# Designs tried in a protein design chat: VHH binders against Gluconolactonase (gnl). Part 28

Target 1, 316 residues: Gluconolactonase (gnl), of Zymomonas mobilis subsp. mobilis (q01578)
Amino acid sequence: NGSTIGKITKFSPRLDAILDVSTPIEVIASDIQWSEGPVWVKNGNFLLFSDPPANIMRKWTPDAGVSIFLKPSGHAEPIPAGQFREPGSNGMKVGPDGKIWVADSGTRAIMKVDPVTRQRSVVVDNYKGKRFNSPNDLFFSKSGAVYFTDPPYGLTNLDESDIKEMNYNGVFRLSPDGRLDLIEAGLSRPNGLALSPDETKLYVSNSDRASPNIWVYSLDSNGLPTSRTLLRNFRKEYFDQGLAGLPDGMNIDKQGNLFASAPGGIYIFAPDGECLGLISGNPGQPLSNCCFGEKGQTLFISASHNVVRVRTKTFG
Key: E = the ipSAE of ESMFold2; O = the ipSAE of OpenDDE; V2 = 0.75 times the mean of E and O plus 0.25 times the DockQ between their complexes.

## First folded at step 9 (VHH; framework vhh_8emy_2)

Design u8 (at its last look DockQ between E and O 0.92; V2 from the best seeds 0.00; counts 0 for: pae E 3.6 > 2)
Fold by ESMFold2, look of step 9:
Structure u8 (fold): chain B 316 residues (1-316), chain A 124 residues (1-124)
Amino acid sequence: as target 1 above (316 residues)
Amino acid sequence: QVQLQESGGGLVQPGSSLRLSCAASGFTFSNYWMHWVRQAPGKGPEWVSVISYSGSSTNYATSVKGRFSISRDNPSKTLYLQMNSLRPEDSAVYYCARESGYDRYEGSYYFDYRGQGTQVTVSS
């Protein structure tokens, strides 16, 4: 159990099928520098999450609490002075091979980790001979393709980093056969992403305060974008209401409801785009990312110095 | 009223060690992440180190990692900085600071309170 934070706000009666607004937002981990990239490992029943500035990947179970799973989780130590602000791992997913695939900001690669031996290996670290910036998040299609984002958050000075090799911050798709496509080069801060269950849509967040948007890309049968529309702009929430956070991580349940970080917390959107509710932290506490676990009815949320969980009626 | 009072600074030789203390009052000390920040003459503030509210997690600026050690004693509401192998470039006023937030997108800590500081001078 432990202590609780925040609150849940209902915007639509449709939220009642997803979660009860009286459900506590339970703290399960504390003393985290910045929690990110939670992933539930079904085979073994545990949560992994990243602490990118601390360069640690952490494990949680109900019976043992929090422990270190990998240190370093990203860039090997010693960290080159002045080059990295977040040398650790970030977004994570269980891949079709049963390994933990990692958007590894500090290693500047998509990596994978054997969950038994904890050995790390590179999946991909460059596009057309240029190193990635600092991969942030990833999401698998049913076919085993992986979509991932490459903003500069791991690098000192961001877009102005002296080690940045690309002049854009890309969204990429890696097919199961190893083909790597740059599918979007025009976002200033691509961050979280998710696929609709029927894989006709790719959601991508942009963490830029000037354009704090969640975009929806229509996908063709090859999983490539054909058009995009704006799901939501959060400038008013950020600037006028002063709510903590920017569009960040996201996940999706089996019904296609999107759980997306933005100023104010985790917003819940129906497949038709209606905003159903909001899970908020304490005042000034951003909620950065989320995943489903514990047989799909627990939403784990990275909440700055904490990791929290919320029981759901829906299934991830 | 929140108060933070640093002490333990002084004039020392290169290679020396020094231990700074920060006495906290007017708030529940154990509910906050605490930091050391330093400022040399003519320079902007430089973050030095952070410690979690329980003391179980710490982090350091690369310029001091391996030489400085942050700790806290929650019952006595005291924050510490052990500084070893001091160098002339460590000369600064050192402040303890209470964290009010972290902006991951800009990589900045926010502090709502800091003390008056304690001067550390390492002769060149």
Scores: ipSAE 0.260, ipTM 0.634, lowest interface PAE 3.6, mean pLDDT 93
Fold by OpenDDE, look of step 9:
Structure u8 (fold): chain B 316 residues (1-316), chain A 124 residues (1-124)
Amino acid sequence: as target 1 above (316 residues)
Amino acid sequence: QVQLQESGGGLVQPGSSLRLSCAASGFTFSNYWMHWVRQAPGKGPEWVSVISYSGSSTNYATSVKGRFSISRDNPSKTLYLQMNSLRPEDSAVYYCARESGYDRYEGSYYFDYRGQGTQVTVSS
């Protein structure tokens, strides 16, 4: 493609160690209804990203460009009328087993996809007998545990969905032994999450305009939250400045810098909480999620109708 | 000035086909996602279909999926809606609309411009 969008805004000199403000934000894919959950697959050297409303998962390589990887990516056809507004897959990560773990909003489950055969299997689809709402994002710990969010975004009428079984929108932790813990049930719209490199912190976004927050949870040695603090509230950016988006997907580099979607774009936070900069896209088109790929110094960003990449100095 | 003009509506029998057109002018047509929306008497607006910049991506409301087909011709700046197997419940004024944004959290499209609409009536 070669076209560029948006800009990088520096809030702190510390940004220079992470990202050059002059770095182009290159469009690598377009014609996406809503781009989500980019993930770099090292084995194969390609990027996957979701289109939840279109129920498509796409693949991108530097040489071949964009192709369809899974269709449907989420809910199997035919889709029941009036039940799903986003029947497709959402957030994705490569698990320790080498499979693509998928927060499948439409299937209402955490799924695994074999990156070669593209065979799908269910990891978990319920908590205590109640089906998940529509899993959104996930993040692995070093132990192989996976944290994931379960907001109602995949469901028609959201919390008022006729098929919703849970009276909350949870954040969960699935341990390698299969134990599933509900670690947060008080967020209205849990969305993106990320672990600090030392795994003492869990970042979780809440994509609710009434409480557009990014929270930082302190984790104990078992990976369970003991407390939380507010990293930032984005009401000003959303309401006062009218910037597009809400706290959404996020990722983190090896140094612990958080790359978090929020109104206006991808904000970069240092481990100490200082906001260092902002990657913006097209006006009115929020940046929903991001991941590091290639050799670790490429940040891929799902940017509404597009997917873009930004060369970084830091490594994912 | 941005202008959208729908045409092709009419009175048809159930099971018949109709093709709507929307002529766009006053902007770079290929730089926008385009939509069809419809409004029946006594009902609120209903989203019908969307098409991407190049036309390579399309999507439809469940109520019309498999029957309607959206397409576009960027050189002529024209949006189309092929409607097959029409039903009485498809009767409405159909509007072409230019997307100005999307609130994925609320599931709402924003349109900064739409046409005057074309009436489609399906009746035996």
Scores: ipSAE 0.872, ipTM 0.932, lowest interface PAE 0.5, mean pLDDT 96
ESMFold2 (binder alone), look of step 9: mean pLDDT 89; pTM 0.896

## First folded at step 10 (VHH; framework vhh_8emy_2)

Design v2 (from q6 with V50I; at its last look DockQ between E and O 0.88; V2 from the best seeds 0.83)
Fold by OpenDDE, look of step 10:
Structure v2 (fold): chain B 316 residues (1-316), chain A 125 residues (1-125)
Amino acid sequence: as target 1 above (316 residues)
Amino acid sequence: QVQLQESGGGLVQPGSSLRLSCAASGFTFSSYWMHWVRQAPGKGPEWVSIISYSGSSTNYATSVKGRFSISRDNPSKTLYLQMNSLRPEDSAVYYCARESGYDRYESGSYTFDYRGQGTQVTVSS
């Protein structure tokens, strides 16, 4: 596309070390019903991203542009009537095994996809015999453990879904040995999550207008939460300012700066919690998620109907 | 001034086909996602179909998938809805609508800043 959207707003001089405010926000993909879960695949040098309502996973390269990678990306066709709002894949990461690990909302499972053969396999699809609601996002630790969220957003009628088996919306940790732990069951709409570089903190967003929060969990040596603190409540931005979006996907650079979707765009938080700046897109079109790619200094952002990229000074 | 004008509705028998048109003016047509929505008497509005800027991406409500086809011609600023295998339950006023937003969280609903006056579709034997 080559066009640009939005703007970067500086809240602190500290932003200058991370991002130049004059950096263009370049549109690299359009005609997406809803963009989600961007992930850069080093082996092959391409970007993948999800379109959950369209049930499509797309691939982007600088030379070839946009193409279909998986269709369907989530639930197999035909989609049962009245069961799924979003039958497709959502958040994605490259695992330590080189596979694309997928929070598959439609299949209601954590899946993995071979980036070459595109063959799919189930990693985990239940906790204590109850099926997941609709896994949304995931994040790997250095040990190979994976944290993931399981809100009801993929299901028709959300918590009132006829096929929902859990009476909560959980945050989980899957260890490399296969142990699955429920680490949080008290959030109404757990969505995005990210680990600090030293893995002492887990960030989790709650995409609920009644509690639009980003939380910071302190982790013990086993990677389990011991306490949490509120990083930011976005009630003002949502209700008073009427900005589009809710706390959603997030990522983190090597320095521990958090890039978190919330009403108005991608907010940048320093490790000490100071909000340094904001990347905004088109009015009324939320920025849902982001990831670093290319040589580590390109931030890809899923921006509603578009996918955009922003050159950064920091490395992901 | 933004204008949307639907046409092509009528009375048809079950199993028949009908093609709706929507003429757009007063804005850059190719810069907007467009939708079809319908409303039957005594019922709330029902989302029917969506189409992207270029027309390369489309989607449908489960109730019409496989039977309806949305398309657009940007040079003539016209939106279309091809309706095949029509059923009595498809009877409604059909509206062309310009997208202004989307709530993917609680409602899962699109918002529209403009829509036409609608065209009546009646399917009856």
Scores: ipSAE 0.883, ipTM 0.937, lowest interface PAE 0.5, mean pLDDT 96
Fold by ESMFold2, look of step 10:
Structure v2 (fold): chain B 316 residues (1-316), chain A 125 residues (1-125)
Amino acid sequence: as target 1 above (316 residues)
Amino acid sequence: QVQLQESGGGLVQPGSSLRLSCAASGFTFSSYWMHWVRQAPGKGPEWVSIISYSGSSTNYATSVKGRFSISRDNPSKTLYLQMNSLRPEDSAVYYCARESGYDRYESGSYTFDYRGQGTQVTVSS
């Protein structure tokens, strides 16, 4: 803590409105088995993040540093031998109810956690009587609907898991009244996702080296996809340049700039799709997910064994 | 030059305890996450345990959790594995290994850039 990592690369002068390339990428947490799914909790001014292989949800504040918030964060002990590779929680967001909503890979559910009592409860754990695989990430609309992804990364042997009940890896939308829609069944590894501020677009990453893409779905007035286009393919970055990571988590600022994990770090895309810059870790260090916090001008980033932060000029 | 040297293996009875050591040299030991990996005859390598830079975070394979304890002493550049309640299925060559990465999206396995030659642990039935 107090140290810095990585670098920021500018691809367009438009990046200057978003952040200063000289700003440090400051380490705020170390000794994390694998950091994921950061979320800022305004009420109390603290960061939560997941450690999925450790089965721990961790809390950070500037005064106290890192502590355990929930252990286990996902699957209850004992973990069935040979069935789970990542039994913990993953993606997290503060819901419209003020609770922490969790893509809980090990419990195979969307869960919610009371931030005061730390009590956990199930929001949804199946679609048409079949259990989810291992939910990975989620994102709320302004109306309180939640979009989430269900890749097999929590399960041993992935698509070939003995306990997998679905023959697809879905993207779902849960409406505020509890209706659950399967909105995309054709992605091999759906992972991170985000909505544009006007909610006309849904971004979804695919964490598959054979198809390492970020997709953009056009949404109708009901929040359902009508078409999709490719924002970016990262095969060159992964195979030719050997950059660490695959398309993973993402977030959006208030101006619609997308902050998206992919091979090489967190890429920053303008709403028109132009790539403005890249926040990189040290060589070989993937950056998997991010969130805005504090007064909206801090980008927190999960960086393998670390959590880091970057000050921004933009507001998340 | 990076070197890792395991010691402390041997032949023991079921239910016994054994402590493995790994002496590290040629690198800044306190800057790396370290692991124990084992390999039984005719089987592929099996990940056993991980420990953070400072030693404050540890984790274990389900097969050994509650029985094995990983620790490190950064001043002496030494990694340890305390193995209690040993079973015949724990028989293997045990390697200490320096982490180079985590193949999270493919195999779900850690990758290592250096490991030692190993120390044999045999638990007789």
Scores: ipSAE 0.755, ipTM 0.894, lowest interface PAE 1.3, mean pLDDT 95
ESMFold2 (binder alone), look of step 10: mean pLDDT 82; pTM 0.816

Design v3 (from u3 with K65R; at its last look DockQ between E and O 0.83; V2 from the best seeds 0.82)
Fold by ESMFold2, look of step 10:
Structure v3 (fold): chain B 316 residues (1-316), chain A 125 residues (1-125)
Amino acid sequence: as target 1 above (316 residues)
Amino acid sequence: QVQLQESGGGLVQPGSSLRLSCAASGFTFSNYWMHWVRQAPGKGPEWVSIISYSGSSTNYATSVRGRFSISRDNPSKTLYLQMNSLRPEDSAVYYCARESGYDRYESGSYYFDYRGQGTQVTVSS
């Protein structure tokens, strides 16, 4: 349909190089229980996105609209009673092998899916013999390493889940040769992540209302963190302004501008950390994640019951 | 002016079926995701089922999946719950509820700004 939501707010004239504030935030999908983890599949020109509570991976094209790509997208049926809040897939990226790599909350693994046959296989499901909690999002380096987050959102009772095997919620790096490193164990709710284009920085969201932060990690030549700094705390936005959402998914354009979900919508940060603008949904409507697609000038955004898109001047 | 009126409850034997209805008025029914919630004596509310604006997406609590079916008819502004293979543990007051929010990051629970007076379902031998 031709409906739109929300608005775009400019905080800096530097936003003018990224997008026009008058650009509509166009609704492209409705009837989604909770949209998450969008990914553009260039070979075939379609969007995939997850519906984690519904246990469905959905496909969208402009001519056919929304259809089911995988059901179940995560945990096999039947779902064990009382163990899972979100049995489905979540974050997704196209890997160096051309397959869809999936932070699969319900399967508690990083999975991959052949986009033609739709066959699923496990990439990694444990660290030192302990199962992951419920992987949430992932991001590839140019070398083919994958960084991913492992918060407990898929598990009933979160940190207190009776099936949780780790006493932390980790950020991991899986190298192309299969080496798995735990690179951060101290975040309460690690969620979205992205690499700067030169891969000297790793951005990580923490989705905890007590510490609603986006962190920036400096990386060494092996892709491992050496230090971290706070990009932004969102306590004021969450508690004082009552804005919907918590720091969640993110992505990056070719100039290194970060597009990050937080209370209020998708925030746009320049590489130097200046906040340039905000893409907001309707009042009370969180925007949870985003990806670039089409010719890199469309930002697709998961917006609770909807998926929306915004045309950009920048390239993702 | 928002009103939700449930009906169709009753006293039935185990294994029976019932169809609950919810008549909606005072709002644009097709603009809202709708839910069924139930409450047994001495227990907190239990979420049962959800249905999207158009009716094309539905989901269920694991305790009722495969036995219950939610549907809606937007022209008549009516929400339904078909309950098959009823069990004694399904005994509760059933409420039709209008979604107002979702606490994804904490409780994983839906918020409702309106619900009806409820209809009693009692399943006994």
Scores: ipSAE 0.746, ipTM 0.894, lowest interface PAE 1.3, mean pLDDT 95
Fold by OpenDDE, look of step 10:
Structure v3 (fold): chain B 316 residues (1-316), chain A 125 residues (1-125)
Amino acid sequence: as target 1 above (316 residues)
Amino acid sequence: QVQLQESGGGLVQPGSSLRLSCAASGFTFSNYWMHWVRQAPGKGPEWVSIISYSGSSTNYATSVRGRFSISRDNPSKTLYLQMNSLRPEDSAVYYCARESGYDRYESGSYYFDYRGQGTQVTVSS
């Protein structure tokens, strides 16, 4: 049988409607150098997740366990020396076209992968002629637009990389008609992002120890930000408590509850901003990202060297 | 008490091979990711290789990829580093290290709670 890790901590009685604190955090995969970008593929009933430093994308099913889905998942072999810290794929989502859309850190592009043939194609790889740094995460709107982050984490020496072409780390929006908009250029380490169900809010994490924040952007009718407010600063958890991780990947359920990685684990925020609870893993091993899967009531979490699942009461 | 003891180092010529061993004791060896790190005189520590719990996952610094191979035998609690096509720049003290965590964000550094005393590898003609 599977082993369990971590614990669930309740901060509010409101958590009970979302998650039982006694729910096991079950390990479903191990031997991952750094797990990222879990995505449930409904057609086929399997989970995909990335290992960016290993340049591998893995598949998991309840019956077959873990297998290699794509290797290399990002940059083609051989990897150029001294250029890439994370040559593999990172965040992933199923697009409206049924393809696996991939924030490909190593290829420095948004890619899509056919879930059956595993053929890859480039969606977009530059903004105004400059190559992306290392796309990290992405999130679809109902219209088919996709928001994505482009921090320097895939590059050796990060902002000081010799191959970095942009002097910023952007958040972008790609519309279905191919229009690409830079919607934020002021974050030092944009990482995870998610849209509220009504698509009036965009959540974006900043994975910088100097500014470990989750921001909430107000969106207009065109899906573009008009303002932002701070949801949470995690300096206390990071510096004072010494908890592992930084604001990282995130997801959202149908009711608008945000599941966001930060120092200490996955924090659960109600739509009004109240922090309801925390899913923790192994000490020293950050929880980087999460997604809902199966019939919508399973939260899969990339938990550093492991991937875990947690049964929820809420639906993704 | 946790102990890590490296062995197998020595003086060899360029192009030669060497196999390092690390004997682990005092803990459940198979419950930890293990690493090799090296430090040359006048230089800071350099991460070399990583291996997962079961040994099914491995990775390497670009400087040694294709030449070095990390492996482990969990029943005997031993970590190995096969070094082929050795170069003068591979000369260093090689340490076996037990992982306690890591920062995959800004620093990209692994944290180690235990490390051996190291074994000297010298590659010279």
Scores: ipSAE 0.879, ipTM 0.934, lowest interface PAE 0.5, mean pLDDT 96
ESMFold2 (binder alone), look of step 10: mean pLDDT 84; pTM 0.846

Design v4 (from u3 with I50L; at its last look DockQ between E and O 0.78; V2 from the best seeds 0.79)
Fold by OpenDDE, look of step 10:
Structure v4 (fold): chain B 316 residues (1-316), chain A 125 residues (1-125)
Amino acid sequence: as target 1 above (316 residues)
Amino acid sequence: QVQLQESGGGLVQPGSSLRLSCAASGFTFSNYWMHWVRQAPGKGPEWVSLISYSGSSTNYATSVKGRFSISRDNPSKTLYLQMNSLRPEDSAVYYCARESGYDRYESGSYYFDYRGQGTQVTVSS
């Protein structure tokens, strides 16, 4: 009974095991300035998602619909003039501790939010005394380590921001014992990331039109990168086809299929790198991120002004 | 045919209020995010405000936040901009614009497929 948008395009017969092309892309939330960082909270049976420019975090349930969960979601009011383009929270995950871990662009920190009391606390907000730029996305390993990206997107004038302290946009790994490692400093716009189920690979997107790439990092036994290879460059989709978006958020199912935002929508990659299909939304409205939820066979997608739901055959 | 027609502009004194209207036709008004943009002589276009489908979400440029209020009436297909505490620097041609997309990455720019002819707002003592 809900409205639908977009379509699913099959590139390989292998997609049929993951997703039926006839599956409706159902709109479950609307009136969002820019939707980001969907996360399913199993214990409460609800979805959270961010609106970074609006500085709002919203909650969705099947029965109650959409409500405000945190406002402000990121930087405290009043927002300093001219400093923040996106003062709100961005990517989110449920941590091993049951808390909502938040890449908080406005606070410029990785934050925790208690899902019941909604109390906030700082996990980490600097590397070697330099404040983060604007943390964007995060992903947990089985050990409890968390990888996260720190592009300048939350800051006015991005790399030219007056309050930016780092001369790079990093990808970091925070270990459970509190050790913080800079694992990549060479990407211009690190954005989304995901770990393979066996944790031998780290996927990282670069949301830069000059280098619209998704990279695959090989990880050693300590979870640190040893090399990287290019999964895909999206210059064709961006420039030649004029499709909306850039490499952005991503997630992964139990079998290691990558669901990655890029120009045109959510691309589905098999573990061997073959692109199997594409979930598209409204023209001109990028799909920024996604997560699995409910019983594991529902893919929630932050679709610009909307949040949508897609039933899958695979489990997240 | 899509049409947007602004009205309500004029010459007013600093500190005064003005209410702009934009009459929309030729499309399903409630299916689009709408914006106000303005352009002063010798300056480039400046984004002013946006409003969501239902009107439940709004946002403003820092320069007008707290003074301007955007609203819409979907049944009458009308967009509004209430401007309070007007300043000389608010002087510009104000345009109603229909959103067709946006870049939330590098540029932060909104794209518009249709825009009205504009209405002149002049704030002067």
Scores: ipSAE 0.851, ipTM 0.920, lowest interface PAE 0.5, mean pLDDT 96
Fold by ESMFold2, look of step 10:
Structure v4 (fold): chain B 316 residues (1-316), chain A 125 residues (1-125)
Amino acid sequence: as target 1 above (316 residues)
Amino acid sequence: QVQLQESGGGLVQPGSSLRLSCAASGFTFSNYWMHWVRQAPGKGPEWVSLISYSGSSTNYATSVKGRFSISRDNPSKTLYLQMNSLRPEDSAVYYCARESGYDRYESGSYYFDYRGQGTQVTVSS
């Protein structure tokens, strides 16, 4: 395509093992209402990403550019007036079954999609008889458990939505045998999440400007949290520096480096918590989520109206 | 200087059609997402529609979807809103607006750094 955005800032020499600060942040897609939830589908070599307010799941390849993969991607048309502000799909991952598992904000469920037939089916849509709010993101353990977040972003009026059935915004774990656990109910805006490669840690972002945090949960052998610590608070970046965004999506490379959206862009944290660098968009342009693809050395980033990519030295 | 000038409003009967135009100048029109916003007397602004840089992506408020069509002509720096099957509830001043941001995490509202002076659409009851 040729156009580029933003810049990469190095905070530590340790970034040099991950990427070169001179690497272009290349625009690969434009004309996206709000890009989110990118996932690389290795079998077929293509990127899928969500456009939640547009209710579209989009596909990108280098040869064909952007096309529609699913429309609607979430809630069936017509959309009930006044109930949804983001009726589409959001976070996505390739599951252990080879299907695309979807945090489907508009359907208010974890869904899965066969990438060939494009058929959709429900994985889980309620906890103890109450509908989810609008699932936002998800992440698999090696055993096939899936962790997901359930903030109210798909619902008009958020926490005050007329159709919201839960009085919290949960983080859940669905075990491989189908057991569903509410593992955190106290976050105001749980959003992105990722597991460390050894699965001793679960990272969860909170997108609330009053508590713009990335949390680290220690996990027991059953994948359940036992304690948590604060990785980083972003109040200064948001309020004092006026940087675009709030803690949002995240992903992790094979070395355990966390790539996390927050005010200012995608921050890169080493496993020990040291902040190594920052990938920024243009001034005022938030970067909301990311995934690895193209043999694991390309970081795809959802950047508001764009999708961009950055070549890495590390492997996702 | 950024300028946006709406035209094409009028007084019509229910079921009629109107086409609004917005002439843009003083900026690179094709670099911006553009919107239509309307405001009825005594009410706050209501978002109506958006269109992407190239025109390839559009979206609409649920109250107008299927009846209104947004388009743009980048060479002539003009934004359009085709309004079909007009209803008395569509009566408002219509503004074209240049997007500057989106409040994804709270209101779900768009921010605009410029808008025109508006054109009146009145659908008789």
Scores: ipSAE 0.750, ipTM 0.899, lowest interface PAE 1.3, mean pLDDT 95
ESMFold2 (binder alone), look of step 10: mean pLDDT 86; pTM 0.866

